# Ledger of designs, part 30: VH-VL binders against RecQ-mediated genome instability protein 1 (rmi1)

Target 1, 235 residues: RecQ-mediated genome instability protein 1 (rmi1), of Schizosaccharomyces pombe (q10160)
Amino acid sequence: MNQTTTLSTELTELGVRVQNRWLQSLLDYLAKKHSTGANTTPQLVMQYLVASDIRESTTSEGAAPYIVSEQHNVRIENTMLLQIVRVREIGISIVNQLEYLNDLEELKKLKGQKVIRLVHDESGDEEQNDDDGLTEAQDAVQKGSELKKMCRLILEDSNGQRFWGLERKPIKGIQLSTKLGTKLLVKNVLVRRGVLMLDPNNTTILGGSIEEWDKDYFPKRLIEELKGELSKTKA
Below, E stands for the ipSAE of ESMFold2; O stands for the ipSAE of OpenDDE; V2 stands for 0.75 times the mean of E and O plus 0.25 times the DockQ between their complexes.

## First folded at step 15 (VH-VL; framework fv_mosunetuzumab)

Design k5 (from n3 with heavy chain N52H; at its last look DockQ between E and O 0.63; V2 from the best seeds 0.00; counts 0 for: pae E 3.7 > 2)
Fold by ESMFold2, look of step 15:
Structure k5 (fold): chain C 235 residues (1-235), chain A 122 residues (1-122), chain B 112 residues (1-112)
Amino acid sequence: as target 1 above (235 residues)
Amino acid sequence: EVQLVQSGAEVKKPGASVKVSCKASGYTFTGYYIHWVRQAPGQGLEWIGWIHPNRGGTKYNEKFKGRATLTADTSTSTAYLELSSLRSEDTAVYYCARGLYWSSSYFFFDYWGQGTLVTVSS
Amino acid sequence: DIVMTQSPDSLAVSLGERATINCKSSQSVLYSSNNKNYLAWYQQKPGQPPKLLIYWASERESGVPDRFSGSGSGTDFTLTISSLQAEDVAVYYCQQYYSTYTFGQGTKVEIK
C-alpha cells in the first residue's frame, strides 16, 4: 500500500478525511526538505493539517451533511471537522471585553519597558515608584483571566459553509484568545434553530490556526472589530 | 519533473491587452498556487498576483489591481495572465511560478516558467 | 509593502573566495507563532528564470550545492557562497513572503 493511501486511512481513524492533492503536495515538500529521515507519520501530517485551511486540505465527507442554518432540533451523529472563523464572548459586555483587551495590550508594552529598565538599572540606586503601571496591568490581566462566560463561534466546514456554534458549557481552549482557524472535531451535536450546541462531550479541540486569518489578530484587530460592532449597536 | 511552459513572446501597442499562458506538468496542478512575477529589462522582480487553480481565488499586487486578470483552466492544467491598458513601462519578461498552499497562502516559489517577453511599443 | 534592500549592488570575488550578500527588510519577517523567517534567496543567471536557493532564511533547496548558505533573523539576512565557482556568476535576489511578496533589488556577483 502506498504511503498516501496508508496515511489517509490512518488519518481517517483520527477523524480527518484528508484531500489527496493536499497530502501529496505536503509529502513532496517534506521529501525535498529531507526533514523526515524517518518515515512520515500521521502525527506529523496532523501537525501540518491543523495549520491548514480545511477547505483545501480535507474532503467533504467531514463537512456538515446539510444546510445547518435551515435545521431545528436535529442531531448530527457523524463527526465533523470544522475550523473557527471567529470567537465572540456573549455573556460579558463588549465594553468590559474591550477594557480587558486594552489591559493586555498595555501589559505587553509595560513588560517590555520593565525588562529594559531592569537591565540598565541593575547596579543603580532603587526608588520605589507607586505609579508602576506593570503591577496595575498585571492585576488587571489576572482579573481579566476569568473574563469568560459563554462564547459564540463562527465555524466553517470543508465546503466553506459557515454557521454558528454556541458554547453551552465551558470548553477548555475556547476563549477570545483562541487562534483563528483552530480545528475542532464535533460529534453527535444538537442543532437548535440553525446553531450547533457545543459542549465538552461533543467537541474536541485539535488546535492549529490559519496563518492568513490569525496573523496579527489578537488582540489588536479583535479590539478594532469589537469597537466597530459596538458603534453599530449605537446607530 | 515539474515543468511550467509559457507562451511565446508578444509585441503590443500601447493601450492593448496581452494574455500569457503557463502550462503546468509533472505535478497535481490543483495542489499549488500559480504566481505571476515580472522583470523589466535590467530591473528587479515584481510580484503581480496569484491564483488558486482549485478554487479560482486570486490575490493581486495593488499596483496591478484593475489591469491584471488571473485565470486557470484545470482541464488543461494552464494558468493565464491578462494585462490590459498596456504602457511602455509594462515591457518586461513575465514569469509564472509555483507556490505551495498546504498551510498558508504566503510561500516561496519553488519552480518557475521560462518567461514570456512582452514588448510594448508604437 | 515590506521593502527589501540588498547590499552591495555588485560584488566581484576571486574564484574560490567567499562571497557575502546582505538583505535587510523594512519590517521583521519573523512570524512569532511558528518562529520562522519568511525569507527566500534566488539565483538568476543571464537569460534564465530565477532559481530557488534558500527558503525559511536558512533551509537549502534540494540540489543546491553546500557552498550556499543563508543566515540571519528578523530584519537582517545574509547569503554566503563559501567558495565561489565560475557557475555562480549570477544576480542574487532575496524575497520576503511574510506579507505579500517583495524582492530585493538584486546583487550581481562576478568573478574578479
Scores: ipSAE 0.406, ipTM 0.727, lowest interface PAE 3.7, mean pLDDT 85
Fold by OpenDDE, look of step 15:
Structure k5 (fold): chain C 235 residues (1-235), chain A 122 residues (1-122), chain B 112 residues (1-112)
Amino acid sequence: as target 1 above (235 residues)
Amino acid sequence: EVQLVQSGAEVKKPGASVKVSCKASGYTFTGYYIHWVRQAPGQGLEWIGWIHPNRGGTKYNEKFKGRATLTADTSTSTAYLELSSLRSEDTAVYYCARGLYWSSSYFFFDYWGQGTLVTVSS
Amino acid sequence: DIVMTQSPDSLAVSLGERATINCKSSQSVLYSSNNKNYLAWYQQKPGQPPKLLIYWASERESGVPDRFSGSGSGTDFTLTISSLQAEDVAVYYCQQYYSTYTFGQGTKVEIK
């Protein structure tokens, strides 16, 4: 059996239907890199897949079977592979979100400055690495998870169809800091008024991101978007 | 062996259009992006855009939006760059290059065409 | 657009000696999620297209001699030729592919 066929089969068992051309391209690359070509595993492929645009890497078999926005009280039984285009917290005021995000941005700036200083200060003085900044950042991320109430997602399938997903119940890993392009497997989901009703039972996070979407987005661009939304609500 | 073979040199007048071809061989044409880069005489390299041959998706440098058109023919494994409204400043060697795609649209170029000189002269 | 600036513009080095080319980006090209620098180095000989030498700032392309190495992170990068050979006479370009694609202005390496 051709390595490509074997891997494709194994990935399908994981709920991912990869495009053969994309897979072949990846295998070619891995072979060139001399490190893993002979030992390409489904897990390794999945690492690249979750970092890919599923519109390019996966087939339409994992897409929504119909126009989701037109559906009401329909259950989609098929397993769909989706990617997150946007995340919005709708259970917390925009003002409170902005406060949180601004604090995060300040913390990131401080860390970035420290990292730059650490790279330059390779001179020998053992100054006590105030581990406090890393702990504060971790605490801030943890605080962010604590602030989570309910997210609304813009999701996209392999065909490029975009539709709304709403958390019916909190899903671990879905939050404002969730990377754009994160991959989800959604199975047996109820559609109400064109919106997917997401919960931990029907949604599995695969992870990953689309670099083009995610780079420099959080928190800076998110803050800008939220400010824009706030201004529209006041007009 | 991976090869990108480009069309021959072109001489055009200002305001005209030019279409450069890039024929790919030695790999799965639809499995990689084709990028276009130009180099003016004695100058550096300037990225024009990329095309995904499989779906025809494109991305352009903002500088070339509206003037550059990227196309691909999967049946012949050939990519095309058309540049319209040519100016003297468009005089350059135009290169096609292969770009990997599996995680993002932003990757380095591992194979290059030999280049096509386009001269715009009144 | 991320601006790439190389230094020096030209370098004359004796055969067998070390050549060092610097490249600075106006913005960081390090992606925190994968800890990769979206930087490549190309060699261009007269009348030829650019040839990929280094990608991800420090990974050597297949077939590239060991004397070529890339280093750096964030905004500051270096291409090093440990022992300059006659065949290394070329213009070298750094490229970022973090946000769109931009190149340095090039560094001409010549034999002294």
Scores: ipSAE 0.370, ipTM 0.761, lowest interface PAE 2.0, mean pLDDT 88
ESMFold2 (binder alone), look of step 15: mean pLDDT 92; pTM 0.940

Design k6 (from n3 with heavy chain L100E; at its last look DockQ between E and O 0.29; V2 from the best seeds 0.00; counts 0 for: pae E 3.5 > 2)
Fold by OpenDDE, look of step 15:
Structure k6 (fold): chain C 235 residues (1-235), chain A 122 residues (1-122), chain B 112 residues (1-112)
Amino acid sequence: as target 1 above (235 residues)
Amino acid sequence: EVQLVQSGAEVKKPGASVKVSCKASGYTFTGYYIHWVRQAPGQGLEWIGWINPNRGGTKYNEKFKGRATLTADTSTSTAYLELSSLRSEDTAVYYCARGEYWSSSYFFFDYWGQGTLVTVSS
Amino acid sequence: DIVMTQSPDSLAVSLGERATINCKSSQSVLYSSNNKNYLAWYQQKPGQPPKLLIYWASERESGVPDRFSGSGSGTDFTLTISSLQAEDVAVYYCQQYYSTYTFGQGTKVEIK
């Protein structure tokens, strides 16, 4: 069996239907760049897959079988591979979210300044690595998870169809700080009024991101988007 | 050895179109993106866009949207840049370059074509 | 668009001496998720295409002499030629590939 066929089969078992051309190109790349060649594992491929745009890397077999927005009280039985385009918290006021995000942005700026100073001050004084800043950032991220109530997602499938997903129950790993382009496997999901009803039983997070979407988005661009939404609501 | 070989110099009138080719060899053509970059005489480098030969996906510099068309022929491992509505300001050496595209949305250019001079003159 | 600004525009250096070229980006090209700077340096000789020298701000391309080094992070970057050779006469460009692709205006390196 050709390595490509074997890997494709194994990935399919994981719910991922990879495009053969994409996989072959990846294998060629890995053979050249990392000398992994025949030692390429499904896990390694998955690392690249979750970092890819699924519109480029996966087949339509993992896409929604119909126009989701037109469906009501329909259960999609097939396993879908989806990527997150946007995350919105709808259980917390926009004002409270903005307060939180602004605090995070300020913390990031402070950390960035410290890192820059550390790189320039290679002078030998053992100043105590105030691990406090990293802990504060971690605490802030943790606080973000604590603030989570209910998220609404814009999801995209391999065909480029975008539709809404709503958390029926909180899903671990879905929050405002969730990287854009994060990959999800959704199976046996109920569609109500064109919205996927997501819960921990029907949604698995594979991880990853689309770098182009994720770069500079959190929290800066998110803040801007939320401010825009707030202004529209007041008008 | 990785090689990108471009078509020869072109002379065009304003308003015309030009199509430049870039033939790739020495690697898997569908495994890398082809970028196009131009350089006006005595000037810097300007990115035009990229094409993914695998699916034909493209991205353009906004400056060239609507005028530049990138295509690729996998059977011949050849990428094409077509630029329409040519102006005198489009006079430049046009380069194709290879770029990786895997875990990152953007990569540097490791191999370049020899360049194609396009002259736009009345 | 991220604007790249090089300094100086031209540099004359004696053979065997150090050449230093600076590049500034209008915004950070450091991606926090992987801690990589999306910056490259290219060498272009007359009548030739650009040649990749450095990528990820500090990684040297295969076949590039050890006298070439890249440093910096965020918005400020430097290309250093530790000992200028005659064959190093060229125009050097920095490039960001963090968001789309933009180049510096170039720095001409000449022998003094």
Scores: ipSAE 0.504, ipTM 0.813, lowest interface PAE 1.4, mean pLDDT 89
Fold by ESMFold2, look of step 15:
Structure k6 (fold): chain C 235 residues (1-235), chain A 122 residues (1-122), chain B 112 residues (1-112)
Amino acid sequence: as target 1 above (235 residues)
Amino acid sequence: EVQLVQSGAEVKKPGASVKVSCKASGYTFTGYYIHWVRQAPGQGLEWIGWINPNRGGTKYNEKFKGRATLTADTSTSTAYLELSSLRSEDTAVYYCARGEYWSSSYFFFDYWGQGTLVTVSS
Amino acid sequence: DIVMTQSPDSLAVSLGERATINCKSSQSVLYSSNNKNYLAWYQQKPGQPPKLLIYWASERESGVPDRFSGSGSGTDFTLTISSLQAEDVAVYYCQQYYSTYTFGQGTKVEIK
């Protein structure tokens, strides 16, 4: 078998159906960079693939088999490769999410400043062990944890079809800070009212991103988007 | 090896349009982006936009949005730049260049066409 | 829109001597997540199209002589020709590809 056929077969066993044009372009680049493109492994290809746009890097065999938004109570048994377009927290108010994100930005500014002695001397710890009156946002910042209850995703397949995914149970790695373009393998997923019902049993996070989408997005661009969404709801 | 061969020089009047061609050879045409860059006489380089010949997708520098149109014909392995409503300021050498597309980021240009002089004068 | 500024505008160097060209960007082209500088250098000889020399700020394109080297990070970058040859007479451009594409104004290198 040819090198591209062997690599494609091995990648398919990992759940990824690679576009031949994309793979050949990558191999040509690697041959120029390393002078030995013939020793490319599936593991190396996967590193580039998770950083790619799957609309260019993968075939339609890994896409949704029909228009997802028109389906109810059907199961997609096949494995799909999807990329995350957007993440939204829907179990916590937009106002509390904005508070969380703004607090994170303020904390990062203070961490970058050498004001350790003065801040510590002037600040009294009152009611830190008493959660009475703390918002979920304040609690997450104090704990150094992600603000999370339940995420809804905008997902995209290799054909560019976009559809919703709802987190039925917490999936580790899905939160407001999840990189845009993160790749998911989704298998045997129930579709209800046009939405993929996601959980840890049917979703595997491959990682990665789409750099053009994710560069400088979290948290500043997310804050701007949430403010815009809040204005539309209030008006 | 990889070659990008462009159409010949053009002389146009203000208000007209011009269509420059870029014929690719030595590689799989649909596997790479084609970028367009111009260079006014005695001046630097300015990016116009790119086309993905595989899917027909395009992206334009905002300066040229609405006047520039990028197309590709996969049967002839040829990319085209059409620039309309020409002005004297559009006098330049127009280059096509090949860019990688296997990544999801912006990229540098590894091969360039020989350039096409477009002169816009009364 | 990231503005790229080169210095000097022109440079005269004796054969065999070192030529140094500077390029400054109006904002960082270093992406901290992958620690790469999105900067390239091109050579344009008279009557010819640009030719890629350096990418990722410091990586030399295949077939480019090793007397060409790139350095720098963030906003400040340098192209060095360690021993100028007659065929190196050209205009040199830096280019950022961090966000869209912009080029420096060029630096003309001549034999002194």
Scores: ipSAE 0.455, ipTM 0.754, lowest interface PAE 3.5, mean pLDDT 86
ESMFold2 (binder alone), look of step 15: mean pLDDT 92; pTM 0.942

## First folded at step 17 (VH-VL; framework fv_mosunetuzumab)

Design b1 (from k2 with heavy chain T28K, light chain S62E; at its last look DockQ between E and O 0.03; V2 from the best seeds 0.00; counts 0 for: pae E 3.0 > 2, placed apart)
Fold by ESMFold2, look of step 17:
Structure b1 (fold): chain C 235 residues (1-235), chain A 122 residues (1-122), chain B 112 residues (1-112)
Amino acid sequence: as target 1 above (235 residues)
Amino acid sequence: EVQLVQSGAEVKKPGASVKVSCKASGYKFTGYYIHWVRQAPGQGLEWIGWINPNRGGTKYNEKFKGRATLTADTSTSTAYLELSSLRSEDTAVYYCARGLYWSSGYFFFDYWGQGTLVTVSS
Amino acid sequence: DIVMTQSPDSLAVSLGERATINCKSSQSVLYSSNNKNYLAWYQQKPGQPPKLLIYWASEREEGVPDRFSGSGSGTDFTLTISSLQAEDVAVYYCQQYYSTYTFGQGTKVEIK
């Protein structure tokens, strides 16, 4: 078997069905970049794959077998490769989420100001710990981890079909800050009312992103999107 | 041996349209993007847009939206640029170029066609 | 809408001497997630299409002589020809591919 077929077989064993044209394009690039004998492993290919758009990089064998939104009480036993389009926290009010996100932005602003002041300060007395505003913002961030209770996801398969996923139990690595385009392997998942019922036992996070989606998204564009969603809520 | 061979020079009147072809060989046509770039006489380079021959998706420089149309024919491994409502300032050499496919972001151009001169004059 | 500005517009250098071309972007083209500078350099000889020289700011394309080198990061980049040869007479363009594609205005390199 040639190199492309061997790698494709090895990737399939990892749950990923790669488009041969995508893999060949990557191998052509890697041969130019490294120039020497190819030490191309499935693990190296995976690093590039998780940074790709699976609509281009993977085959429909890893896609949903039917129109998910039209199904109820069915189980998808096969492994699907999916990418995260959006993450929403639904167990915490939008207002509280906006407060948290704005506090994160305020901390980044104050941290920048403190860095500038430290650069310009000459060695002086430590009469004041200089904690005005920074201690308050820093304390909030230090005490908090990711704001998380229950996420709902917009997921996309290799065919471009989009559908909902709902965490039944918290999945470590899925939160508001999760990069858009993060790749998931989802196996043996129950579909209820057109929604994938996700938990740590049926979901594996591969990582990655889609650069065009994720660039400059968290937290500024997320804040804008949440404000828009809050304005549409009649309650 | 990657090659991009473009159609011959064109002379057009203002208000007309032009369609430039770019025939690819030596690689898997549907495995790469085709970009279009133009160069007015004595001037620099200006990106027009790209087409994904596999999916038919396109992206355009805002300057050309509404006037430029990118298409591809996978059976002949040929990409096309059609530019409508031509003006004298559209006089330029139009290049096609190959871009990598495997990235979810933007990528540089590794091979270029020979260029097609389009002259717009009355 | 990232503007690429090259300097100088024209450069005359004696054979065997060093040529230096600068390129400045209006915004950073360094993507923090992969730590790559989305910058390329192209050479265009008279009557020819552009030819790729450098990508990711500092990586030479196959077949490009080692006298060509790229450096810089963020917003400031440099193409250096360590020992100018007659065949290097051309116009050189930088290009960003961080957000769509824009080119510098070009730098014409001539022999003095």
Scores: ipSAE 0.495, ipTM 0.764, lowest interface PAE 3.0, mean pLDDT 86
Fold by OpenDDE, look of step 17:
Structure b1 (fold): chain C 235 residues (1-235), chain A 122 residues (1-122), chain B 112 residues (1-112)
Amino acid sequence: as target 1 above (235 residues)
Amino acid sequence: EVQLVQSGAEVKKPGASVKVSCKASGYKFTGYYIHWVRQAPGQGLEWIGWINPNRGGTKYNEKFKGRATLTADTSTSTAYLELSSLRSEDTAVYYCARGLYWSSGYFFFDYWGQGTLVTVSS
Amino acid sequence: DIVMTQSPDSLAVSLGERATINCKSSQSVLYSSNNKNYLAWYQQKPGQPPKLLIYWASEREEGVPDRFSGSGSGTDFTLTISSLQAEDVAVYYCQQYYSTYTFGQGTKVEIK
């Protein structure tokens, strides 16, 4: 069996249907990079896959089988590979979200200033414990997880169809800070009024991101979007 | 759907310059190389060069070095070919095409623009 | 530069018959590390851009009919249309992408 066929089969078992030309090109690249093309693992391929746009890297076999927005009380039995286009918290007021996000932005500025200062003061011996900045970032991420109630997602499949996903139960890793372009495997999911009903039993996070979507989005662009939504509600 | 849409036909005099645009849609613009290929009337295909929209790296066919300039605007997902010191022999349909991108590798072209006719006449 | 040479320049084949186009490279386009041939085939219809048919010498692009097949290795390659259809009337080009990019001169396929 050709290495490509073997890897494709293994990836399919993981619920990922990769485009043959994409996989072939990746294998070519990896063979050149590592001199031993023979050591490409499905895990390595997955690292590149989750960083890709699934419209380019995967086939329609992992897409929604029909127009999701037109479906009601239908269960999609096939495993879908999806990517997150947007995340919204709908269980917390926009005002409270903005307060939280502003605090995060301030914390990032403070950390950025400390890093710049550390690069300039290479001369002095003092072992100041860099531990405090990591703890604050961890605390901020922890606070973000504590503030989570319910997320609504815009999801996209390999065909470019976009539809809503609603978190019915808390899914670990889905939050406001979730990277855009994160890949999800969704299986045996119920559609109600054109919305996927997501829960930990039918949703697996593969990870990754699309750099173009995620770059500078959190928290700065998200704040701007939420402010815009707030202004429309007041009008 | 992946689409490459090129600018309209151009008529130029010898010695002039022409700039052709190629607007990309339906995919991550920075994830692929844009290649330029020309075809003289009734002739075969000739590769001009490629650009990596990510960081603007370019490679040219030696034949076109110094006359061809490839650029890309990531904000508009548009690639450009500028060809200077035009000659009658430069009369051709110019195509942009998408090439797969993995670092510095060479790959085939999977999507093409509709082409732009450039006519060089006195 | 790797020179690509196609044969024949033109081919007339009856409907339903086999069409065979050959392509030769001046140098091998086989990469030893991955055992892949850096060769593609394109179809070009009048007034249209080229369309990718085959890559890696023998892999069909998605949506390409099964009647199209690529074979060969190293310096000698073949595109085969097992049963020529009316819509297959076009010019076909081989391309190497092993070192830079060069194309064959094209083969015009017509119905006899």
Scores: ipSAE 0.218, ipTM 0.679, lowest interface PAE 1.9, mean pLDDT 88
ESMFold2 (binder alone), look of step 17: mean pLDDT 92; pTM 0.941

